# VH-VL binders against C2 domain-containing protein 3 (C2CD3), part 1

Scores and structures below are computed, not measured.

Target 1, 169 residues: C2 domain-containing protein 3 (C2CD3), of Homo sapiens (Human) (q4ac94r1171to1339)
Amino acid sequence: SSGLLDVGLRYRRSPRTAEGVLAARTVSISVQIIRACGLQAAAKALAEREPALQFSATVGVNASVTTHLSFLPQGEQRRTHPVACSFCPEFSHHVEFTCNLVTQHCSGEACFLAELLEFAEVIFAVYHENTKSASDIISIESCKEYLLGVVKVPTKELLIKRSGITGWY
Structure headers, positions and changes below count from the first letter of each chain, unless a header shows other numbers; antibody chains are not in Kabat numbers.
ipSAE, averaged over its two directions, is called F for ESMFold2-Fast, E for ESMFold2 and O for OpenDDE. V2 adds 0.75 times the mean of E and O to 0.25 times the DockQ between the complexes of E and O.
[cut] stands for letters that were removed.
Atom coordinates printed by the task and the answers are left out, and those that the model quotes come from them; centres of patches stay.

## First folded at step 1 (VH-VL)

Design a01 (framework fv_levilimab)
Fold by ESMFold2-Fast, scan of step 1:
Structure a01 (fold): chain C 169 residues (1-169), chain A 121 residues (1-121), chain B 111 residues (1-111)
Amino acid sequence: as target 1 above (169 residues)
Amino acid sequence: QVQLVQSGGGLVQPGGSLRLSCAASGFTFSSNYMSWVRQAPGKGLEWVSGIYSGGSTHYGDSVKGRFTISRDNAKNTVYLQLNSLRAEDTAMYYCARDLGYYDSSGYFDYWGQGTLVTVSS
Amino acid sequence: DIQLTQSPSSVSVSVGERVTIDCKSSQSVLYSNKNYLNWYQQKPGQAPQLLIYWASTRESGVPDRFSGSGSGTDFTLTISSLQAEDAAVYYCQQYYSTPYTFGQGTKLEIK
C-alpha cells in the first residue's frame, strides 16, 4: 500500500466498432474507485489540524471521495457514498464522464480531446464526513466534511494504453 | 439572513503581506465553495481564488504562488493571505459564496461588501 | 483559460428602449445541455449582483425585463424596457472551468 487510493481509469467509446468510432462525437472516460487504504496517517494528520476529531481518528474514518476531471466543469464532479468507520474503505465506485472529442479555442481553432488528455489530470479528494450534535438541549446533527488527502492521476496514458490506467495513487 | 462581512484590507508597501478575512453567517458555511474576486480601480472583475468545503483550492494564474486561500469551518470564515504584493494587486477584494452544495455551482449569489487593498510606497 | 469578450464596451440609451449586450466565449461553455455562463450587474460603489445563471435562468428578485439567451460560445443579455436604475456595468462570467473568467464589462448609461 504505497498510495492512498486504488483506482482505475479507462478511455471508452460507444459504440466500439470502427464505423461507430468515426461517427461518434463523444467518448466516455470511465473512473473506478475501488478502495482507499492506509488512512491512519491521513486521519492522524487531520486530527492534528482539527483536534476535535481525535476520537474519530482512533476508531476509523467515514470516507468519501470526489472525482474531478481537470478539463470538465466544476459542477460535473462525482462523489462516492461514504463508508463508515474504516481506515481501508472499499467503495466499489464506478462513474463515466461524457467528453466531446473536439472543443474550440478563442482563436477559433479546435482543441482535440487527445490534446487535453495529454496535460490533464483526474483529481480525487478524500474526505472524512463527521456528524456531531450541535446542542444537548436540542438534538441537532450537523454534517461536516474534512479533507484527508488529494490524489492526482495524469490522463496522458489513457490514449496510449488500451487497458487504461490502474493502481495505487 | 445570509451575510458576508469582510475585513483586513489596507495600505501596504510592495513586497508586503496582508491577510483578508470574510466572516459568513446565515447559511451552512462548511457546505459551500467560497471565492475571492478582485477589481482594480476603474477596471473589470478578476477571479482570484476558490476553496471547496473540504479545503481543495484553485487560483488564478496571476496570483499562483503568492496568494493562499484558506477556511476555518468552525469560525465560518474564509481567508486570503496576500504575499509578495505588487502595485498591480491594488484592488477592491470581494469574497463571494458559490451556491453549490459541496461542489462548485459556479455562480456567486452573495458577495461581501469588499475590502480595499492598496499597494504603494 | 477561457476568455470572454463583450460588445459593446459602452452604450448610451434612453429610458424605455431595448438594450442588448453580447458575450463571446473563446471556447464552448456547453456541457450536457447546460451553458456555464452568468450575468452580473454592478452599480457604482457596490458589489456585483447576480442577474442570470445557466445563461438564461433569472435570479430571484431580478425584474422580468432582464433576459439571457444563447448557447455554446455566443450569449446575449437583453433589457427589454430600460429603467433609470439600470445604469450600471454588466459582466458575463463563465464557470465551465477554473480559473473562472469575466468579460471586460459593458457600461450602460442612461441619456
Scores: ipSAE 0.006, ipTM 0.543, lowest interface PAE 10.5, mean pLDDT 79

Design a02 (from a01 with heavy chain D98G L99P G100Y Y101D Y102F D103W S105G G106Y Y107S; framework fv_levilimab)
Fold by ESMFold2-Fast, scan of step 1:
Structure a02 (fold): chain C 169 residues (1-169), chain A 121 residues (1-121), chain B 111 residues (1-111)
Amino acid sequence: as target 1 above (169 residues)
Amino acid sequence: QVQLVQSGGGLVQPGGSLRLSCAASGFTFSSNYMSWVRQAPGKGLEWVSGIYSGGSTHYGDSVKGRFTISRDNAKNTVYLQLNSLRAEDTAMYYCARGPYDFWSGYSFDYWGQGTLVTVSS
Amino acid sequence: DIQLTQSPSSVSVSVGERVTIDCKSSQSVLYSNKNYLNWYQQKPGQAPQLLIYWASTRESGVPDRFSGSGSGTDFTLTISSLQAEDAAVYYCQQYYSTPYTFGQGTKLEIK
């Protein structure tokens, strides 16, 4: 696989069962982070810029991933549980983001969510969690995170494909 | 009582470096997001950097690549390492608690007393 | 980045009068019925202090003469009956996305 993360994105309107109601005003954007793989290169690059870190071929990294929708507040970010000691961690992580069909644009004008999705991205940040550093006085006994990489997945095709967006990125 | 006590600062030449410290007490430091906000003399507030409880960091565009925020949860201290300083970095630097918690609060509710950084030849 | 513009930049009023300060955002800071917009007060020589969060919720200990209103891109801080101790610079701030940004500030002086 040429990518770092095996992900899935799907769009779903919130269903309504009451007869005679208006079309649903909200949608759910489903984000799955199935696994990461090939983290050796990212770990090597990280170790070169962070002298307190060393990674062996037999141990791996302690990886976690944050998910951010580019049009939502930073406070709406989600994070996977960490997976210890792996260069190919399996997260099997699933989250849902509830969004309004009609929302604001940068000009303050109301716009459809589909217009935002034409230009938006799902931003995944992959981190290594270092729970202890024996040789670094500042990070001794501290839980410290280090960025391994960033993966951006455009949302443009999300609404037009029933199967959603899936694959390695 | 929540307290943020700052130290460091001073006068440096352009291109120089300084390290600012902010010692926290009166709350569970290890669970809180911490920020640095600066204010040039007679000017407004500018958010500089922030660090999550677990160590993930964010930076303002003007300081990215030059400043490094870090924390020591065992010592209840947040740091700001200032490198490659420029005249326009001259400001009062405040540490602030906030956002209080990633999920529960979205404000800077407690601020340190400030540390003056002057960059001049 | 989200830019916040305050108006007026300076205002002088007498004790007992009403003051309104406006803050306009370059994009909406509304999500799920919450506005990610705060107001701060800064007196000379002091660090800023939080007055209002989520656009309209008063921080504990803040007098009820202070109120916030607005939604999306247009916000207002109102001081209903100005007192001498209210002389300060007031800042709006957004927490919708990083980088967190502040308005340029409004200086409030007492005549």
Scores: ipSAE 0.005, ipTM 0.524, lowest interface PAE 12.4, mean pLDDT 80

Design a03 (from a01 with heavy chain R97K L99R G100Y Y101S Y102S D103G S104W S105Y G106E Y107G; framework fv_levilimab)
Fold by ESMFold2-Fast, scan of step 1:
Structure a03 (fold): chain C 169 residues (1-169), chain A 121 residues (1-121), chain B 111 residues (1-111)
Amino acid sequence: as target 1 above (169 residues)
Amino acid sequence: QVQLVQSGGGLVQPGGSLRLSCAASGFTFSSNYMSWVRQAPGKGLEWVSGIYSGGSTHYGDSVKGRFTISRDNAKNTVYLQLNSLRAEDTAMYYCAKDRYSSGWYEGFDYWGQGTLVTVSS
Amino acid sequence: DIQLTQSPSSVSVSVGERVTIDCKSSQSVLYSNKNYLNWYQQKPGQAPQLLIYWASTRESGVPDRFSGSGSGTDFTLTISSLQAEDAAVYYCQQYYSTPYTFGQGTKLEIK
């Protein structure tokens, strides 16, 4: 299968009974980023516009991935550690998002989150971080990063399939 | 105490470029989200760009592809590179510090003094 | 994008009066019992200053006459005993999602 990111998404209840979930009024959405692949094509395409990426497009990128649930605040974004010099980095990254079942936009329990998940996405942004030699640490460019790609995974099946969502996207 | 000292700016013609700088002191800059916010003369505030402690960036729709935010954690400085400037970019540009110093964004608790950018022929 | 609408656009009041400024969000900025809504004060010729964060938490050093209230989509800034130095433009701001957006501002004049 094609795709840029090998990911897994799971809707996790704790407690696992319906009564316990409603009493707690929160659930966890688990996100796993296993690995990325095919980053050289993305790096080469971007290097046509960004000369600073020409070296990385040849030898390997320093990739990190941000995860954003489309219905949560931007401040709830998470980020992997960067994996140095690879076009197929393995992240083995796991993160959980705590979500309220009900908000003031909902009159009934569990209705708001279920409604959001029907139309929401998990948005992954893959970045290359420009690394510097020891002599270059004083440069203005020391912390610059470049967007390699964006992967969006719909969440609508999380409430339907107990096993969650997994695969390349 | 926390200080943000800005420099750069000035008069430039349409299509030109400028680099704004914001030197930070009094907090752990390397762990802080930093932003640029602009204000056209007599108008309201518009968020322009932000950069997380690790370097991830976000931009407002009006500046995507033209402006680049960057930071130098060794110098405690955040920069805004303005390219392909238009008359509509004429504004006072402020750098602003995130309230929470662990990479979250929770609002702008300190602002620089502002740097005027004027784009006219 | 989340749009914030403030009302009124301007208001003129006397020292000692109570004034309220409203801010309405095009979508909810509530998550996990926190409202991602700030209030700023900008005096003429100065940079903005944070007054209120999390919709109702007063920033350190801000006088207790300033208070914030509301949740979800409807928010209010209240100044309970107006003083001459409170003449300024007030902005609400959401930090729920990027792009972070501001209301259009409310100009407060003291007669």
Scores: ipSAE 0.012, ipTM 0.589, lowest interface PAE 7.8, mean pLDDT 82

Design a04 (framework fv_levilimab)
Fold by ESMFold2-Fast, scan of step 1:
Structure a04 (fold): chain C 169 residues (1-169), chain A 122 residues (1-122), chain B 111 residues (1-111)
Amino acid sequence: as target 1 above (169 residues)
Amino acid sequence: QVQLVQSGGGLVQPGGSLRLSCAASGFTFSSNYMSWVRQAPGKGLEWVSGIYSGGSTHYGDSVKGRFTISRDNAKNTVYLQLNSLRAEDTAMYYCARVEYYGSGSYLPFDYWGQGTLVTVSS
Amino acid sequence: DIQLTQSPSSVSVSVGERVTIDCKSSQSVLYSNKNYLNWYQQKPGQAPQLLIYWASTRESGVPDRFSGSGSGTDFTLTISSLQAEDAAVYYCQQYYSTPYTFGQGTKLEIK
């Protein structure tokens, strides 16, 4: 409770072979971003750093969220659609990440994803998108984004809890 | 033709400050992640900082809290503000771009600036 | 952080000979059939130049004698027939995760 994001994390994995030999397999990690709330404080802090955003901080933010799994390439991060003019945006966003069950560790030995998830996390970055455009201007202004907050959710319980991880962070 | 043109290096005393600039042309700068990579004389490459198209930033642990990366998309320029400089910050500083290949794919450092030397010495 | 170790640290080879440079990662940089591993060439007084990306794809303009191979944690850069202009320091780099990290470099000298 009292967190910035209402999220859900779940996994689906293949079982190991009967002989204990790990064949090439994958697992799907699903991430839900239901909503963000209480963005007033973050917006106020942002307006203090960016005076041009003073009005946006008063009337609400155009929020979007990126999701990054700490053990996947950074370029594989996903982003929600922005939700306009709200301090409590509802995203109802769902994405899935496909992960290999076998990876090599610094020791040169194969490592199971379960061991990797013991120390990994899902990183959510919440942004305000200030988009300004004029219909009759050929030189279109680019969409700018500003960081509102970062939420990190440990993954160590994903392979332990069948129901997954759900709650405010 | 993609070009990254750097400026702003020099000699400063320990504890001093310096601002580096990297002006980009030949691509849609506003859509690209930009980074700074440094190289101490005779040593290897070290990633220093990066900035996303919208201004979100990331830093290497050795410079966190002392360096600030920023960008001006209207001027196609990325900056690196160096504060609380130490002798070990002496290096050639390069700006480099990250090109995106559609959804979820990217290629870091396909183009580099010419480098700017920062020397921290009393 | 993902650490990259190159071998050898230095090598001296004659023109026309085959050269291999190895790069070992402390963690796998493979995801969904893509290896997030680049190779760079840096000549004295110059910025690094991208040679190979995604472990085995040659950058435009890079001669065919350069090739990359490997997957997961073990990668190799091969120069099939060394030319005098290939004298440089070669670096591998992972872009699987931030912080982006580089190998320590391999100095290639001509005999």
Scores: ipSAE 0.007, ipTM 0.558, lowest interface PAE 10.1, mean pLDDT 79

Design a05 (from a01 with heavy chain L99S G100Y Y101D Y102I D103L S104T S105G G106Y Y107P; framework fv_levilimab; at its last look DockQ between E and O 0.03; V2 from the best seeds 0.00; counts 0 for: pae E 14.9 > 2, placed apart)
Fold by ESMFold2, look of step 2:
Structure a05 (fold): chain C 169 residues (1-169), chain A 121 residues (1-121), chain B 111 residues (1-111)
Amino acid sequence: as target 1 above (169 residues)
Amino acid sequence: QVQLVQSGGGLVQPGGSLRLSCAASGFTFSSNYMSWVRQAPGKGLEWVSGIYSGGSTHYGDSVKGRFTISRDNAKNTVYLQLNSLRAEDTAMYYCARDSYDILTGYPFDYWGQGTLVTVSS
Amino acid sequence: DIQLTQSPSSVSVSVGERVTIDCKSSQSVLYSNKNYLNWYQQKPGQAPQLLIYWASTRESGVPDRFSGSGSGTDFTLTISSLQAEDAAVYYCQQYYSTPYTFGQGTKLEIK
C-alpha cells in the first residue's frame, strides 16, 4: 500500500467505586487520527487510473479520513475535516465510540465487549476530495471523492495495553 | 456506608401513575449504573429497568413503553416513573446499585429497603 | 433470555447440617474465565443481600460457611454447618446479558 497514517487508540474505563469495582456498562474507545504522510505516491498511482487527479497528484491532495469500528453499525462511521492541498496532512482529530460492555451479535446471541475487541478492527479510509475550481464553477459536474488507501488496525491489544495503541500504519 | 433510601410507593388504581425515588449516598453516584428490581408478593425477583452512568436506559419487556427510568446526578437520585399501571405491577420495588467493572464487575451489590406499589383492581 | 432454574425449591434441615442449592442456566454464563453469576440471600421483610459473586467469590462480611462453585451452566451454593440465622430464600442471578434474570428461589427452613 502507499502512504502511512499516524493514529492512536485507547480504551477508557469507568471510574472505580469505593470497593474498587467499576460501575459502568458503557466504555469509550478513543481514536486519534493524528496525521498522514507519503500521500503523493498514492495520489500519483490513482491519477494513472483517474486522469482528473493529475493536478492534485502534483500539488497536493485534499485529504480526509473516515473511521469505523468493525462491530458497530455503519452509521457510527466518523469523518475528519478535509485538509487542503497537502501530501502530509495534520488532522489532529479525535473521535470517541461509545460501546456497551455486553452487546448482541448479528445472530442475536449476547457477547461481551472484550470478546468483540479480540477480533475487531478500526478501519480508516483516506480520501481525496476534488475541490471546485473555476472550471468546476462553469460545469454541471459536481465534486467527487477518491479513495487513496485503507488502514486496518486490530483492537485486541487494547485489552492488555492500558495506554493504548499508537503508531504509524 | 453505601445507602439507598427509597420513597414514593403506595396504592393506585389501574391505569394510574406513581413515581418512585431512590436517594443514594456513600459512593460516587454519577459513576454508577442503577437498576430497579421488583418482587410480586410471595414471588421471585424480576429485573425491571436500568440506567447507565451516561444516561442510557434499558427496560424489561413487561414494562417497556409504560415505565421510565431517569437520574439526577446533582441530587444523587434515580427515579422510576410508573405509568399505565396494571394489577400485575403490584410488587415491592427495589433500587439496586449495579456495580460493574469492565471484565471484573458484579452487579446488585447494594439494595434499597424497597417500596410497595399496590395496584387495585 | 437466559433462564435460571434452581433446585430444590424448598428444603428443611437442622442446624449444623450441610445444604446444597443448585442453579442451572439455559446458556453458558462463562466469559474470559469469569462466570457472570451471583447468589443472594433474602430474609423475610428484607431486601436481598449479595453473598457470592463471580460464581465463587464471597462478598465482604459473608461467613466462611457459604461457598459457591460451578462453571458454565451448572452452579452450586453450599452452606456448611448451617446456623439458625441462615433461614432465608436464596436466589441465583445471571448478569451475562440483559435482561438480567434470577432463579425462582430456594426457601431454606430450619427444623
Scores: ipSAE 0.005, ipTM 0.459, lowest interface PAE 14.9, mean pLDDT 79
Fold by OpenDDE, look of step 2:
Structure a05 (fold): chain C 169 residues (1-169), chain A 121 residues (1-121), chain B 111 residues (1-111)
Amino acid sequence: as target 1 above (169 residues)
Amino acid sequence: QVQLVQSGGGLVQPGGSLRLSCAASGFTFSSNYMSWVRQAPGKGLEWVSGIYSGGSTHYGDSVKGRFTISRDNAKNTVYLQLNSLRAEDTAMYYCARDSYDILTGYPFDYWGQGTLVTVSS
Amino acid sequence: DIQLTQSPSSVSVSVGERVTIDCKSSQSVLYSNKNYLNWYQQKPGQAPQLLIYWASTRESGVPDRFSGSGSGTDFTLTISSLQAEDAAVYYCQQYYSTPYTFGQGTKLEIK
């Protein structure tokens, strides 16, 4: 039930003009979600517990990937568009997360982004969207997604490696 | 319609254990951050624990090392294992979902009915 | 942890009157132009109900008389014209970072 997710991470200082003074104190973490592979094994494993996935486990999954930085609010999570009917989807998606260079600890003391990144991780979750669910827009219950796998990438390593990396759980 | 139905809880002696369950329906459970919030009798709300769709967990300081949050996406259920229970853990426990879409997320828009946990000698 | 302090702790108001409840955060809960601050209403014997999210957006089904305002560290819940059914305890809550935290609550009673 293992696979690979090919991702890239870049750290750059790119202030946004619209953010004014805050922009000068921000950096951008650029995340590229390139491709996944080995999703059939994951789908088959899941299909053992969920018969509704038996067909998709055979023909292909509709995969999307969520991305979350562990030190950012949950609401900052982003999701790719789904790639239909593939066990090796090519996403070619790019997401940028704006990060404050300085934040505050609960104690009120300043915390620098570098401190956060030392122990932070980027969390990728790969989901399958049931095609039947997609057609039933009127019923949220019918729009069921299934978690195929998760990749957690330490941000420290990504900062050291200026190229993309792969992982899977 | 979105529903969170809780079960478990009850009366337990100090040092004992309980397991709470929250069964979700009416939405894509596997994509949501789920939380447990508790409320001692006559007191305010306290966030206890949360679990990310990817499995990352978070805990309040008062329960770290004693409570364990988990989820079974196949069963659309989130759990809270309560170990080493103390009198101060006596509370109504609620499960709640965070809602997310591609661009935004907003928290605790739906709550379970609550499960009472009473820790007493 | 981010501490939220509400004021007042309790208030008694007549039907039809304007009510304001304040919530102050120990640190800013503003990120990427969003305030990670919610307001909840809890009636006796019930689970909390979400009223406002993103500091100022009303949850679906919430009456127009409820509104949220503020940014950064200072937030306010306003009930423009209090109704009898609005008797409840109101909580602010931050979801900027874990652990998520609530204000101590404001008990609103109807005169």
Scores: ipSAE 0.266, ipTM 0.772, lowest interface PAE 1.7, mean pLDDT 88
Fold by ESMFold2-Fast, scan of step 1:
Parts: sequence; structure tokens; C-alpha cells
Structure a05 (fold): chain C 169 residues (1-169), chain A 121 residues (1-121), chain B 111 residues (1-111)
Amino acid sequence: as target 1 above (169 residues)
Amino acid sequence: QVQLVQSGGGLVQPGGSLRLSCAASGFTFSSNYMSWVRQAPGKGLEWVSGIYSGGSTHYGDSVKGRFTISRDNAKNTVYLQLNSLRAEDTAMYYCARDSYDILTGYPFDYWGQGTLVTVSS
Amino acid sequence: DIQLTQSPSSVSVSVGERVTIDCKSSQSVLYSNKNYLNWYQQKPGQAPQLLIYWASTRESGVPDRFSGSGSGTDFTLTISSLQAEDAAVYYCQQYYSTPYTFGQGTKLEIK
């Protein structure tokens, strides 16, 4: 009810040419993370768990968000660029996940993407990064990160709604 | 130098409870997915449970509802609470690190030494 | 759940011989040109040790006689010239989907 992330999800076909039979086998799930707001409460809770961070938390957080589709490998997570010193960071982040229309090829039984989306979730994890100057993607993995919150968005309405799923979660 | 040091374990009667601990050092623990994997005497490996840095959890079907994985990022420790133990839960329990690195993410590059749990009357 | 089946369940070979261990997945573990499949070595009384990740990439410190191959559902671990210290149980593991699952293991004995 309070809403932590302003997000958008859309189902769309991959922008492929007419070449090759394999081009027809995949679709893209588009994920937008527009902004987060109201991170003061999460920052306060974090400072109580991690006393060493209380000093940096008073000027805002260095927020980044990871996106995970529950039916894809966890190594296929995406991460936003961190936004420094804000309790209401704007990410304007857009990524696409390329998904197979049929995920099972060997048993003669198929799991179609539409059926997967009926039970799946998009999982957003919001982190505070301890380094305010971090702007290099490769250096992010060497920075110490702290969880601020988790947002889960069901995908079951994704193919039902032509405009996709949008709003605060 | 990555280290996973396990503690807990022991002999317990059916229906009993036990808490396993795994203390991590040498890496940024708060960024890594952590798992527990068990091995019954003379048998193969079975993944038991995993936990994201943020606390989201996964469980194998055989332990769902009985075991609880948790973590304390301030103490760099992952825990496994074993409840309603059965003879079939007798195993060596290992904690293991997933790399969690988006660029090179793969599981179980480092394992703890293991702790034996024996469920017998 | 994704099920992994290894063959053979046990094998006995001489030092210097080539050994192959197969792992079959009930579902494809291929996504975006990556195979979500690891191989581990476990010696008696020890924790498992990562040998190969992403189906074919050797972990740092692992001898080059170990190699992984395959894609999708069919994978193979090869030891090109067996050494006495290679006696162990070998496991494949998928990390495409939770629950993570392992093959039943292949016991490698030196004769």
C-alpha cells in the first residue's frame, strides 16, 4: 500500500529480422524502474542494523536496484546505476530480458512462457552502496552493499493488459 | 582469502531441533547468495536451502515447512534451523557460497568444512 | 524440478587412461549462450570442490586434464590422463532453476 518503487513491465516480441527460423522462438520482457521514494524508513532501519552506516544515512542513501525474473537463472539479474545521496532516487532504468517461448525441449512436454507468467514474479531488491563515488560497473562488485527492501510484482496480468503493468509497489 | 567456518550439529532424537551456523570471512558476505547442501552417509548431494542477501529464501521440497534458513549480515553468518527432524535428515550439512556476481555468477565456488547431524533414537 | 542423471554410476580405470562422465538434464539449462551446469570433485572425508563452471570453464587451480563439454541437456566431464589423486566421486549440478539439483554421482576408482 505505501509503494516503494515506480515500475513498468511490458511483454513484447524481440525486434528481429525475418531471417532464420530461430528468430520466432523468443520474446522480450521489458522492465522499467522509474524511481524509488520514501527510503527514509528503510535507511533508519538499516542504520539500526549497521551502526557504522548511521553517519552516511543522514544525507540520503546511494541506492541501486536489482531485477530478477523468478523463472530465469539468478545470474541473469540486472542492476541499475547507483544514484547518490537521495531518499527518492530517479533511475530511469530500462532493461529487456530475452525469454524462450518454450522452456522444455527434451521430454515432449512443454512449458509455455504464458503459463510461466501466470505464476511468476519480478523481484526487485533495493540496496544502499557504501561508496558514494562508485560509478564504474565493474567496481560495484567490490563495494559493500546493504539491503533496504524487496519488492515483488506478480506477472500474471502481463499478457492480459495491453499496456502492461505499471505503478507503485 | 575466503573462509566458511561451520558450527553446530550433533546427535538428536526424532522430532528434535538443531541450529547450524556458518561464519563467513574474506569476501563481501552481504552481497552473496548463500546455500546449505546436505549429504546422507554414503549418498549423493542434495541442495537444502538458499538465501539472497536481502533475505528471500528458497527450499528443497523435502525440507519445506520444517527447516528455516536465515542470515545476519552484520555478523557475516548464515544459519539453518532444523525442526521436526527425521531419521532421513541424518547427513553431513555444508554451507556454500554462490558468487552472486552478475558478470560471473555461479554457485558453490567455496564450501564450509561440514557439520554432521545424526537423527537417531 | 530439473533432474540430472549421470552415467556411469561407477568406473574403474588405470592411471594415464582417458575417462568420460556423462550428465543428462531433463530440461535444457541453456540461456543466452550460457549453460548453467557445474562439475564437482569430492574425495572421501572432504567437502566437494568446484572443478568446472558454465559447463566448460575450469575453476582456477584445476589441472588442464579436466575439461567440460556439452550444451542444453547433454554434458560430459573428461579427464584426459588420469592420475592416482583423481580417485573421487564426481557430481554435476544445475543452477538454471531452484531447487538446485545434483546428479547422483559417479565414483571413479583407480585400478
Scores: ipSAE 0.006, ipTM 0.516, lowest interface PAE 12.3, mean pLDDT 79
ESMFold2 (binder alone), look of step 2: mean pLDDT 91; pTM 0.930

Design a06 (framework fv_levilimab)
Fold by ESMFold2-Fast, scan of step 1:
Structure a06 (fold): chain C 169 residues (1-169), chain A 122 residues (1-122), chain B 111 residues (1-111)
Amino acid sequence: as target 1 above (169 residues)
Amino acid sequence: QVQLVQSGGGLVQPGGSLRLSCAASGFTFSSNYMSWVRQAPGKGLEWVSGIYSGGSTHYGDSVKGRFTISRDNAKNTVYLQLNSLRAEDTAMYYCARETYYDSSGYEAFDIWGQGTLVTVSS
Amino acid sequence: DIQLTQSPSSVSVSVGERVTIDCKSSQSVLYSNKNYLNWYQQKPGQAPQLLIYWASTRESGVPDRFSGSGSGTDFTLTISSLQAEDAAVYYCQQYYSTPYTFGQGTKLEIK
């Protein structure tokens, strides 16, 4: 009955005055990842595909979540700190994306951010991060990750709902 | 040594299929985004497809619905399945490593395979 | 989609000369003080090699005669003292958004 992620999204501008709001060229899109739940099923499915992870998935997962706005560069993805050995990790993670109010993302012509948000999504990818042994040699590429699930939240209602978008997805 | 070794090219008739393979060594493959980039004879570079560390995929408009990118992290290999091949798909196909977004690196194709030739001809 | 236009399409110069290659983007590739623009060198019969990332940062092992400049929509690759081994096709590439796109390439020939 519940989704995998408890999230919150808000659209805001920092200046409070009407003059400041009219002069603002950027806005903030706030994303909060509160918790994940019900990861037992995803972990079981992962363990069936990846036998080496069978016992880790039984005990719990080392979950992390990436956040990506579909209209921003790939390099602007954000990642939570991993939460060890839990099927119901609490992240309490908050990030802000600074976005231009008017952008050229649409084929070199001017596009208003509001037009992009009508069709855009916030994409959350939930991963299990494989733990290394204590004796393992450190490498910049030492982390192995396994996809547990993907949650997509449309941004359309962000423009019309003053309280933002909150809930399980 | 960091290396990408490709295989699986060849000559195929229009409408045929091929599977390209790219075997990675010298780095933690499962942590990296991987892409395929092609180059028609005498022409420029065209990005074809990408796959994220977790398996999410993206495709260029010219290949959507015909090509499928996949990965096998246990084998450190990325694949490109080419279906419904057309004469205009004739190209050298390169696999390339994208820098991981959570790494201290840059966002670029920093390591390339040697390429594998795909020729679509009757 | 973001389109990259390179100029010139080809250039022929002598060893020791300076050469400049331009890349113009149809939209800005600047976000959070980073330009998502890369340059690659491709010699005949070889795979491309990364030269410059973040518009101006040289990849490890790339000679200091190669430099990148520009921001937003207008970018330049400069080779300050051309060597014979620099004969290649040069490509700019944006990493700002999928689909990733390349310029058409600039063929550099040594006289």
Scores: ipSAE 0.006, ipTM 0.516, lowest interface PAE 12.5, mean pLDDT 79

